# VH-VL binders against p39960r1967to2165: the designs that were tried, part 34

Target 1, 199 residues: p39960r1967to2165
Amino acid sequence: VPLEDVCERENTLIPTIVVKLLEEIELRGLDEVGLYRIPGSIGSINALKNAFDEEGATDNSFTLEDDRWFEVNAIAGCFKMYLRELPDSLFSHAMVNDFTDLAIKYKAHAMVNEEYKRMMNELLQKLPTCYYQTLKRIVFHLNKVHQHVVNNKMDASNLAIVFSMSFINQEDLANSMGSRLGAVQTILQDFIKNPNDYF
Key: E = the ipSAE of ESMFold2; O = the ipSAE of ESMFold2 at other seeds; V2 = 0.75 times the mean of E and O plus 0.25 times the DockQ between their complexes.

## First folded at step 19 (VH-VL; framework fv_disitamab)

Design BB3 (at its last look DockQ between E and O 0.85; V2 from the best seeds 0.72)
Fold by ESMFold2 at other seeds, look of step 20:
Structure BB3 (fold): chain C 199 residues (1-199), chain A 121 residues (1-121), chain B 105 residues (1-105)
Amino acid sequence: as target 1 above (199 residues)
Amino acid sequence: EVQLVQSGAEVKKPGATVKISCKVSGYSFTSYWIHWVQQAPGKGLEWMGWIDPSDSYTNYNQKFKDKATITADKSTDTAYMELSSLRSEDTAVYFCARLPYSDFWNYFDYWGQGTLVTVSS
Amino acid sequence: DIQMTQSPSSVSASVGDRVTITCRASQDIRNYLAWYQQKPGKAPKLLIYDASNLQSGVPSRFSGSGSGTDFTLTISSLQPEDFATYYCQQYDSYTFGGGTKVEIK
């Protein structure tokens, strides 16, 4: 299901599944060693995702405070599975080249930081509202994960690597021969370290 | 052009140690995890573990946890796998392989040519 | 750890035949499955990713289907270069199927 269709159907700016998963990770998972880099059980992840699709769609009080959902890495895995299975990535197919071309120019020293941030903010404002709000929620979440790096071993660069697929789809990766993946990682690392500069 | 080039075949005696190299080119070494896969003679493929070259974080198949040590050298764009206390059942071809992107739930889009390790007395 | 059951273990076929290979996972793995071709003395070569997506440079006579627990690789018209061993691989714990050797009849 497209992200925009989920937000429309729920009458929300951010998919409910995203909010609930991130809130639970922020509550009890920020110190998990290897968070987002070590997989949870796919059986537990499937069960959680199915519960959201069935129970969460019909029950406003659906919560992750349930003995079934003890495993933090299953909650983190469910979030990443949700993002992976979206039909479009968070920069969107329409805009991913705009984002990555800007980062490539900045990495090549073809523009100063002030100009880069100004132009990046302009691109972010062109995203549909649900993409922007979902991206903002994720970036501030990953900033919190980064702040716990002493315990979880996941700094901004590690997080940028393991979330890069959420921002560029496999078709765009194949067509670019991976050249844009490094640009996505650079953008994400900066977002995660400096979220207030962009959001 | 993405390439993974492994070190040459090795013949070792039981109890010895071997270190296999996997040198990459054509992409950013630190942006992609490197996996290792064993193929015993006449057998199928068995996953051994992976390394994130950016910080040398590793994850192992429990079967190989006490047998294999995976490392990376960012200065030479080379991953290594060391096998210790070699036994005859460690005789196999060992492959390094790359993911299309660095995450769990993945497949291997590029492979090294393989390194035959023979353990015999 | 997810077990992968691949069948048949071998197929004897002629050039031009349609060949079908099946892989079954012990748990629901969504579309998180790849297919590889391996020739003797060579590394495996990726054919299909995410159950049904053809890798760049792979001939269109190869196709994949399935989701959940049951997956199929099809070679629509077997060519001489297709005699090889084929493996499925699930993404969660990187378990490979036992392989299917496609041999000349």
Scores: ipSAE 0.673, ipTM 0.859, lowest interface PAE 1.6, mean pLDDT 89
Fold by ESMFold2, look of step 19:
Structure BB3 (fold): chain C 199 residues (1-199), chain A 121 residues (1-121), chain B 105 residues (1-105)
Amino acid sequence: as target 1 above (199 residues)
Amino acid sequence: EVQLVQSGAEVKKPGATVKISCKVSGYSFTSYWIHWVQQAPGKGLEWMGWIDPSDSYTNYNQKFKDKATITADKSTDTAYMELSSLRSEDTAVYFCARLPYSDFWNYFDYWGQGTLVTVSS
Amino acid sequence: DIQMTQSPSSVSASVGDRVTITCRASQDIRNYLAWYQQKPGKAPKLLIYDASNLQSGVPSRFSGSGSGTDFTLTISSLQPEDFATYYCQQYDSYTFGGGTKVEIK
């Protein structure tokens, strides 16, 4: 299901599943070694995802306070499975090339950092509200994960790499140089390190 | 043009060590994980482990944890796999392979040509 | 780990035949499965990813289907260059099926 459709259906700015999964990881998972780089049990992830799809779709009181959901990497895996199965880039299909073109110019030293940040902020303001708010929630979450790098071994660069697929059009996956994937990684690393510069 | 070029075939005695190289070109080395896969004679394919070249973080199949050491050299865009204490059962073709993007739940879109390691007395 | 049971281990077929190869996973793996073709002395070549998506440059006579635990690779009209060994691979722990050798009859 498209992100915008979920937010409309729920009358929310951020999908409920995203908020609940990220809150739980922030409560008890930030020190997990290899968080977001090592998957949990796919059986537990499937069970959690199905519970959200079946129980959570009709009951906003659905909670992760349950013995079934003890495994942190299963909760993190459920979040990444949710993102993987969205039909659209988190930069939206319409704007993903605008974001990546800007970062390609910056990487080629065609603009100074201050100009890059100004133009990036202009692009962010053009996103539909649910994309912007969901992106903001994710970026601040990943900043928290980054702050725990001594324990979890996941710095901003590692996180940018493992989340980059959520911010690219699938047609760019076959690019032999991966220039747009590298551009996304540059954007995400900067967002994760410096979220207050953008959000 | 993405390429993974492996070092040539090796013939080794039991107890020796071998280090196989996998030099990549046509993409950013540090942005993609590299996996290693064993294919013993007459057998199927078996995953051995991977490395994230950006920080040298590794993950191993438990079967190979004490046999294989995976490393990366960012200055030469080359991944390595060292096999220690070789036995005749380690005779196999060893492949390096790349994911289309660096994440778990993935498949291999580019492969090295393979390196035959033969261990005989 | 997730076990992959691939069948048949071998199939004898003629040019033009429809060939079907199956993989069964020991757990629900959604659509997280790829198919590879391997010719003797060569590296595996990706054919299908995410259970049903055809890799760029792969002929349309190849197709994949299935989700959950049961998956199939179909070659709709076998060509001379299709005689090879085929493997499935699940994404979670990278377990491969045992392989299916497609031979001439």
Scores: ipSAE 0.714, ipTM 0.872, lowest interface PAE 1.4, mean pLDDT 90
ESMFold2 (binder alone), look of step 19: mean pLDDT 91; pTM 0.916
ESMFold2 at other seeds, look of step 19: ipSAE 0.662; ipTM 0.856
ESMFold2, look of step 20: ipSAE 0.689; ipTM 0.862
ESMFold2 (binder alone), look of step 20: mean pLDDT 91; pTM 0.917

Design BB4 (at its last look DockQ between E and O 0.95; V2 from the best seeds 0.00; counts 0 for: pae E 2.8 > 2)
Fold by ESMFold2, look of step 19:
Structure BB4 (fold): chain C 199 residues (1-199), chain A 121 residues (1-121), chain B 105 residues (1-105)
Amino acid sequence: as target 1 above (199 residues)
Amino acid sequence: EVQLVQSGAEVKKPGATVKISCKVSGYSFTSYWIHWVQQAPGKGLEWMGWIDPSDSYTNYNQKFKDKATITADKSTDTAYMELSSLRSEDTAVYFCARLPYSDFWSEFDYWGQGTLVTVSS
Amino acid sequence: DIQMTQSPSSVSASVGDRVTITCRASQDIRKYLAWYQQKPGKAPKLLIYDASNLQSGVPSRFSGSGSGTDFTLTISSLQPEDFATYYCQQYDSYTFGGGTKVEIK
């Protein structure tokens, strides 16, 4: 289901499932070694995903207290699976080249950092509201994960690598011969390290 | 052009050690995980483990945990797999392979040409 | 680990034949399955990812279908270059099916 349709249906700016999964990870998962890099079992992730679909992701009293969900990596995996199964990436198909072209130019040293940040902020303002707000929530979450790197071993660079699939689809990646993946990773790493510069 | 080029065939005695190399080109070495896959003669494919070359974080198939050691050298864009205490059943072709993303639930989009290791008693 | 049962183990076929290969997972793996082609002495080559997506540069006579536990690779009209061994692979723990050798009749 499209991200915009979920937010419209729920009358929210961010899908409820995203908020609940990220809150649980922030509560008890930030020190998990290999968070977002070590998967939970697909059986546990399927069970959790189905519970959200049937028992109400929008129920404010819904909680992740069933022992099937106590494994932090299953919760993290469910979040990544949700993003992966969205029909469009978080930069949107319409804008992914605008984002990545800017970062490619910056990586080639063809612009100064302040101009890069200004132009990136202009691109972010063009995203649909639910894309922007969901991206913002995710970036601030990943900044928190990054702050716990001493225990979890997942710094901003590692996180940028493992979340790149959520921001560029394989068709655009194959056409670019990999240069746009590096661009996505540069963008994400900067967002994660410096979220207040962008959001 | 993405390429994974492996070291040449090896013939070893039981008890020896072998180190297979996988040199990559055409992409950023640290942006993609490298996996290793065994194929015994006349047999199918079996996953052995992976490495994240950016920080050398590794994950192993439990079957190969005590047999294989996977490493990476960022200065030469080369991944390695060392096989220790070789036995005749370790005779196989060993492949390195890449995912299109550094994420779980992904396929191998590029493969090395394979390295035959022969162990004879 | 998730077991992958691939069938048939071999098939004898002629150029132009329709060939169907199946793969069953011991658990629901959603769409997270790939198909590979391997010729003797060569590395596997990716054909299909995420159960049904054709890899760039792969001929359209190859198609994949299925989700959950049951998956199918179809070659609609077998060509001389298609005689090879085919493997499915699930992404949860990276287990491969046992392979299907497609041989010339």
Scores: ipSAE 0.528, ipTM 0.808, lowest interface PAE 2.8, mean pLDDT 87
Fold by ESMFold2 at other seeds, look of step 19:
Structure BB4 (fold): chain C 199 residues (1-199), chain A 121 residues (1-121), chain B 105 residues (1-105)
Amino acid sequence: as target 1 above (199 residues)
Amino acid sequence: EVQLVQSGAEVKKPGATVKISCKVSGYSFTSYWIHWVQQAPGKGLEWMGWIDPSDSYTNYNQKFKDKATITADKSTDTAYMELSSLRSEDTAVYFCARLPYSDFWSEFDYWGQGTLVTVSS
Amino acid sequence: DIQMTQSPSSVSASVGDRVTITCRASQDIRKYLAWYQQKPGKAPKLLIYDASNLQSGVPSRFSGSGSGTDFTLTISSLQPEDFATYYCQQYDSYTFGGGTKVEIK
C-alpha cells in the first residue's frame, strides 16, 4: 500500500503503525544491543503485521504491551519490513536522484556545507506531506537510538547503513552501480546526527 | 567493477589452522557486510556468518561459531575467515559474498570465486 | 530455523524443455526468497530476488513466482548453458534449499 494512501485512509500525517512501533522501541528498546542490525524472527514479525492489519489501524485501544510482542527485535524488524514493503522509497522514486545528486556533489567538495543544507531543506519541502512527516519522525527516532550507542552499539553511521534500503530501491541502485548508496548513507548520517538542521 | 577476490586453495593436515582472505574492490568496503558460505564436496550451500567491516561487528551461524573467526582489515579492504582445529569434515569450498544492502532480507549479489580447503593426513 | 525443502533433487531434460523447480519454506517468508544458478567449479549466480524479480543481465526465460511458503522457478525453454544446479535461499536466516541438478537427457 502506498504511504499516501495509508495516511489518507487513516486521516493522519504519519501511518499509525509507524507511530506505535517507534513509540514502543523508544519506551523499551533503545538499549538493545544491535538494534536494527539483528533481525527478529520472521514468524513474530508476520504476527505483528497481521495484528496491525486486522486490529491496529481501526482500534485506538490496540497496544504493543501484549506478551505476544515481547521481542524488541521483532518490533524493530516489523518497522523495517513495513518500510521495505512500501511501493516507493522514502525519498520517492521521483526525487531520489535529486537527493543523491546533491549529496554526491557535496561529497566531491563542489559546494559548501551551508549551501548543501539549504538545498537539502528545499528538497525536503518538496516531498509529499506524509513522506516529510514520516521521515521527520524516523530521523528523530534514530537520533535517540544514536544517543544510546554506548549500550546498543548503533551509532549514526551504523544506522545510516542499515536503513539505506528504505531510501533507494534495488532497481534505482542497480542502475547507478552502487554510487548512490554512499550518497544515501551520507544524507542519513547527517540527518541522524543533526536532525534540527533539517526538520 | 565490483570484485571479491579470494586467496588460493589450501591443503592442511588435521588440527591445523587456515586463514582465507577476501579482498574487495569497486565499492566502499565499509558500506557492505561480508558473508561466508561453506560448500562441502558434492553438497549444498551453508551460511557461516557475516561481518560489518565498519566496526568489525560479527554474527555467526551457531554451527560454526567455535570453528570460524571472521575479521576485517579496513586498511586493505580485506575480510578474513580463520578456521581452527581443522578436521576432514571441514574440507570444502568457502565463498565470501556481499548483499546489495547491509541489512537483513537481502540476497547475495556478488560472490568471491571460492577457496578450496582440503584437510587430509 | 526455517527449513527449505527444494524439489526435485534432480531432473533430466532436453534443450527446449520447460523446467519447473519448487521450494517450500517451513514458515511464511513472504517474498523474501532468491534463486541461484551454480555451475561446477563456479560461485553461485543470482537469478531471481524477492521471489519474482529478475536480476539484471539474466535471460527472460527465467521466471520466479510464489509467496508465503511455496515458490517456483521456471525455465521456459532450456538452453545448453542452463544445465546447472539451482538453489533457493530464504533471507531471514540465510538457509538454502538442498539444490536441484538440471541434467541433459
Scores: ipSAE 0.552, ipTM 0.819, lowest interface PAE 2.8, mean pLDDT 88
ESMFold2 (binder alone), look of step 19: mean pLDDT 90; pTM 0.903

Design BB5 (at its last look DockQ between E and O 0.84; V2 from the best seeds 0.00; counts 0 for: pae O 2.8 > 2)
Fold by ESMFold2, look of step 19:
Structure BB5 (fold): chain C 199 residues (1-199), chain A 121 residues (1-121), chain B 105 residues (1-105)
Amino acid sequence: as target 1 above (199 residues)
Amino acid sequence: EVQLVQSGAEVKKPGATVKISCKVSGYSFTSYWIHWVQQAPGKGLEWMGWIDPTDSYTNYNQKFKDKATITADKSTDTAYMELSSLRSEDTAVYFCARLPYSDFWSEFDYWGQGTLVTVSS
Amino acid sequence: DIQMTQSPSSVSASVGDRVTITCRASQDIRNYLAWYQQKPGKAPKLLIYDASNLQSGVPSRFSGSGSGTDFTLTISSLQPEDFATYYCQQYDSYTFGGGTKVEIK
């Protein structure tokens, strides 16, 4: 289901599942070695996803503070599974190339940093509200993960790599031979290191 | 053009060590994980482990954790797999492979040509 | 680990035949499955990813279907270059099926 439809249905700015998963990871997962890089068990991930689809839809007090959800990497995996199953890039289908083209120019030294930041902020303001707010929530979450790198071994570069698939489509990977992937990684790394410059 | 080029075939005696190389070209080495896969003669494929070249973080199939050591050299865009204490059962073709992005739910889109390691007493 | 049971282990077929190969996962793996073709002395080649998506450059006679635990690769009209061994693979722990050798009759 499109991100906008979820936010409209829930009357929220950010999907409830995203908020609940990220809150739980922030509560007890920030020091997990290899967070977002080591998979949790798919059985636990499926169970959690099904619980959100069934219990979360009928019980607004549904919470992850439950011994069923002890495995941090399953919670992180459920979040990545949710993002993977969205029909659109988190930069939206309409705008994903605008974001990556800008970063390609910057990487090629065709643009100074201040101009890049200004134009990136202009693109962010054109996103539909739920895309912007969801992206903001994710970026600040990943900034927290980055701040715990001594324990979890996941700095902004590692995080940019493992989340890049949520911001690009398969045709762009094949056509660009990694130039758009590198562009996404540049954008995400900068967002994660410097979230207040953009959000 | 994405390429993974492996070192040539090796013949070793039991107890020896071998180090197989996998040199990549046509993409940014640090943007993608490198996986290793074993194929014994006449048998199927078995996953061995992966490395993130950014920081050399590794994850191993438990079966191979005492047999294989996976490393990467960012200066030469080359991943390595070292097999220690070789036995005749280690005779196989060894492949390196890449995912289209670094995600634990992804397929192998590019493969090296394979390296035959023969262990004979 | 998730076990992948692939069948048949071998099939003899003629050019033009429809060939069907199945994989069963020991757990629900959603659509996290790929199909590969391997010819003797060569590396595997990706055919299908995410259970049903055709890889770029792969002929349309190849198709994949299924989700959860049961998956199928279909070759609608077998061609001479299709005689090979085929493997399924699940993405969670990278377990491969045992392979299906497609041979000329």
Scores: ipSAE 0.565, ipTM 0.828, lowest interface PAE 2.5, mean pLDDT 88
Fold by ESMFold2 at other seeds, look of step 19:
Structure BB5 (fold): chain C 199 residues (1-199), chain A 121 residues (1-121), chain B 105 residues (1-105)
Amino acid sequence: as target 1 above (199 residues)
Amino acid sequence: EVQLVQSGAEVKKPGATVKISCKVSGYSFTSYWIHWVQQAPGKGLEWMGWIDPTDSYTNYNQKFKDKATITADKSTDTAYMELSSLRSEDTAVYFCARLPYSDFWSEFDYWGQGTLVTVSS
Amino acid sequence: DIQMTQSPSSVSASVGDRVTITCRASQDIRNYLAWYQQKPGKAPKLLIYDASNLQSGVPSRFSGSGSGTDFTLTISSLQPEDFATYYCQQYDSYTFGGGTKVEIK
């Protein structure tokens, strides 16, 4: 299901499942060693996904404070599974090349940092509202994870790498040079380290 | 032209140590995790562990936790796997492999050519 | 860990035959499964990812299907270069199936 369709159907700016999963991770998961890098059990992830489809859609009081959801890595895994199953990049299919082209030019020293940040902000403002708001929520979440690196071992560089799949088109993943993937990782690392520069 | 080039075959005696290299080219070494896979003679494939080259964070199959040590050298774009206290059952071909991105739900899209380690007295 | 049961262990087939190989996971793994081809003395080669997606450069006679626990690799018309061993692999803990050797006859 496209992100915009979910937000329209729910009458929200960010998918409800994203908000609930990130809130729970922020509540009890920020110190988990290898968070987002060590998988939870797929059985627990499937069960959680099914609970959202059945219980969460019809019960606004639905919470993750339940013995069934004891595994932090299953909650994190459910979030990553949700992102993986979205049909488009979080930069949107239409704009992903605009984002990555800008970062490639910056990495090649074809522009100064202040110009890069100005143009990146202009691209962000062109995103559809639900893409922008969902991206913002994720970036600030990952900044919080980054701030707990002493315990969880997941700094901005590690996080940029493990989330880069959600921001790239399939054909660019198959590219043997990998220039677009490296560009996404550069963008995400900067967002995670310096969210207030962009959001 | 992504390539993973492994060091050559090795013959070792029981109790020895071997260190296999996996040098990558055609992509950014730190953007992708490197995995290691064992294939014993006449047997199938068995996953051993992975390393994130950015900070050398590792994750191991419990079976190989006390046998294998995976490391990375960012200055040479090379991952290593060291096998200690070699025994005859460690005789196998060892592969390095890469995911298309560094996440835990993905396939191995590129493989090294394999390194045969033979342990015999 | 998730166990992968691959069958049959071997298939004797002729050029032009339709070959079907199955893998069963001990748990629901959604579509998180790949198929590899391995020729003697060589590294495995990716054929199918995410259960049904054909890897770039792989001939269209290869196809994958399935979701959840039961998965199938099909070679619609076996060619001489297809005699090899085939492995499935689940992504959650990287467990491989036991392999299926496709032999000439």
Scores: ipSAE 0.538, ipTM 0.818, lowest interface PAE 2.8, mean pLDDT 88
ESMFold2 (binder alone), look of step 19: mean pLDDT 89; pTM 0.901

Design BB6 (at its last look DockQ between E and O 0.95; V2 from the best seeds 0.00; counts 0 for: pae E 2.1 > 2)
Fold by ESMFold2, look of step 19:
Structure BB6 (fold): chain C 199 residues (1-199), chain A 121 residues (1-121), chain B 105 residues (1-105)
Amino acid sequence: as target 1 above (199 residues)
Amino acid sequence: EVQLVQSGAEVKKPGATVKISCKVSGYSFTSYWIHWVQQAPGKGLEWMGWIDPSDSYTNYNQKFKDKATITADKSTDTAYMELSSLRSEDTAVYFCARLPYSDFWHEFDYWGQGTLVTVSS
Amino acid sequence: DIQMTQSPSSVSASVGDRVTITCRASQDIRNYLAWYQQKPGKAPKLLIYDASNLQSGVPSRFSGSGSGTDFTLTISSLQPEDFATYYCQQYDSYTFGGGTKVEIK
């Protein structure tokens, strides 16, 4: 389902599943070695996804404290699966080229950092509200993961790499000769290291 | 153009070590994980492990964790796989391969040409 | 690891025939499956990703279908260049099927 439809249906700014998954990871998963780079078992992820669809849809008190959900990597995997299954990427199909063109231009030394940040903030303000708020929640989450790098081995650059699919799909990537993937990774790394500059 | 070029065939004696190289070109080496796949004679394909070249983080198939060591050299855009304590069962073609993203749940979109390692005598 | 059972192990067919190859996963892998073609002495080549998406540059006679545990690769009209071994692969732990050798008469 489109992100906007979920937020409208729930009367929320961020999908409830995203908030619950990220809260649980922040509670007990920030020190997991290889978080977001090592998958949980797909059987455990499917079970969690099904439970969320069945129990979570009808019960606002649904919690991930349950012994069924002991695997941190299954919770992290469920979050990544949710993002993968969205019909549109987090930069949106309409704007992904605007975001990536800006970063490519900056990497080619065609603008100074202050101009880059100003223009990036302008692009972020054009996102639909639920995209912006969901992106903000994710970026601050990944900043927390980055701050635990001594234990989890996942710094901002690692996280930017493994989340790049959530911001550009394979079709848009295929017509770019790979330069847009590097651009997405540069944008995300900067967001994760410096979230207050953008959000 | 994306290319993965592997080192040439090797003939080794039991107990020896071999190091296979996989040099990439046409893309940013550190933006993509490199996987290794074994194909024994008359057998199918078996995944061995991957490396994230950006920080040399590795993940191995449990079957190969005591046999294979995967490394990367960012200065030459080259991934390596070393096989230790070679046995006749290690005779196979070894491939390096790339995913379209540096993440899990993806297909191998580009492959090296393969390196035959023969362990005999 | 998720086991992939591929069938048949081989097939002998004529040019123009429709060839169907199946894979069964030991558990639900959603659509996280690829199909590869491997010609003798060459590396595997990606044909189909995410169960049904045709890779760029692959002839339209190839198609994939299925989700969950049962998947099918179809070659609608076999050509001489389709002599090869075909493998399915699941993405969760990268397990390959045992392969299907397609022989052309």
Scores: ipSAE 0.609, ipTM 0.838, lowest interface PAE 2.1, mean pLDDT 89
Fold by ESMFold2 at other seeds, look of step 19:
Structure BB6 (fold): chain C 199 residues (1-199), chain A 121 residues (1-121), chain B 105 residues (1-105)
Amino acid sequence: as target 1 above (199 residues)
Amino acid sequence: EVQLVQSGAEVKKPGATVKISCKVSGYSFTSYWIHWVQQAPGKGLEWMGWIDPSDSYTNYNQKFKDKATITADKSTDTAYMELSSLRSEDTAVYFCARLPYSDFWHEFDYWGQGTLVTVSS
Amino acid sequence: DIQMTQSPSSVSASVGDRVTITCRASQDIRNYLAWYQQKPGKAPKLLIYDASNLQSGVPSRFSGSGSGTDFTLTISSLQPEDFATYYCQQYDSYTFGGGTKVEIK
């Protein structure tokens, strides 16, 4: 289901599943060594995903306050699985080249940092509201993960690497012959380190 | 053009150490994890572990955690795997491989040519 | 640990034959499965990813199907260059199937 359709159906700016998964990780998972880099068991991830699809869809009081969901890496894995299964990436197919072209130009030293940030902010404002708000929620979450790097070993550059699929579809990446992956990682690293510059 | 080029075949005695190299080109070394895979003669493939070259973080198959040491050198765009305390059972071809993303739940889209390590007693 | 059971261990076939290879996972791995081809003295080559997606540059006579626990690789009309060993791989924890050698009859 597209992000826009989920947010419209729920009458929310951010999908409820995203909020619930990120809140639980922020509550008890920020110090997990290798968070987002080491998966939880796929059996536990499948069980959690099925619970959201069955209980969460029909019971508005569904929560992660349950001993079934003790594995932090299963919650993190479920979040990444949700993003993987979205029909479009968070930069969208329509805009991914705009984002990555800007970063490529900046990496080539063809513009100064203040101009790059201004133009990046302009691109962000063109995203549909639910994309922008969901992206903002994720970036501030990953900034919190980054701030716990002493314990979890996941700094902004590590997180940018392991979340790159969420921002460029595998089809778009294959068509680019991989040239845009580094650009996505550069954008994400800057977002994660400096979220208030963009959001 | 993405390439992973491994060091040549090695013949070692039991108890020795060997270090296999995997030099990459055609992409940013620090943007992709490098995985290692063992293939014993006439046998199937077995995953050994990976390294994130950006910070040298490693993850190992439990079977190989005391046998293999995976490292990376960013200055030469080269990953290494060292096998210690070699035994005849360690005779195999060893491959390095890459994913399309450095993340879990992905396939190996590029492989090195393999390095045969022979342990003769 | 996810076990991958691949069958058959070998197939004797002629050019033009339809060849079917199966893999069964010990638990639900969704579509997190790849198929590889390996020729003697060479590295494995990716054919199919996410159970059914054809890798770029791979001939359309190769196809993959299945999800959950049961997966199939099909070669619709075997060609001389297709005599090789084929492996499935689940990529939650990177366990490979035991391989299927496709041999000339």
Scores: ipSAE 0.659, ipTM 0.855, lowest interface PAE 1.8, mean pLDDT 89
ESMFold2 (binder alone), look of step 19: mean pLDDT 90; pTM 0.908

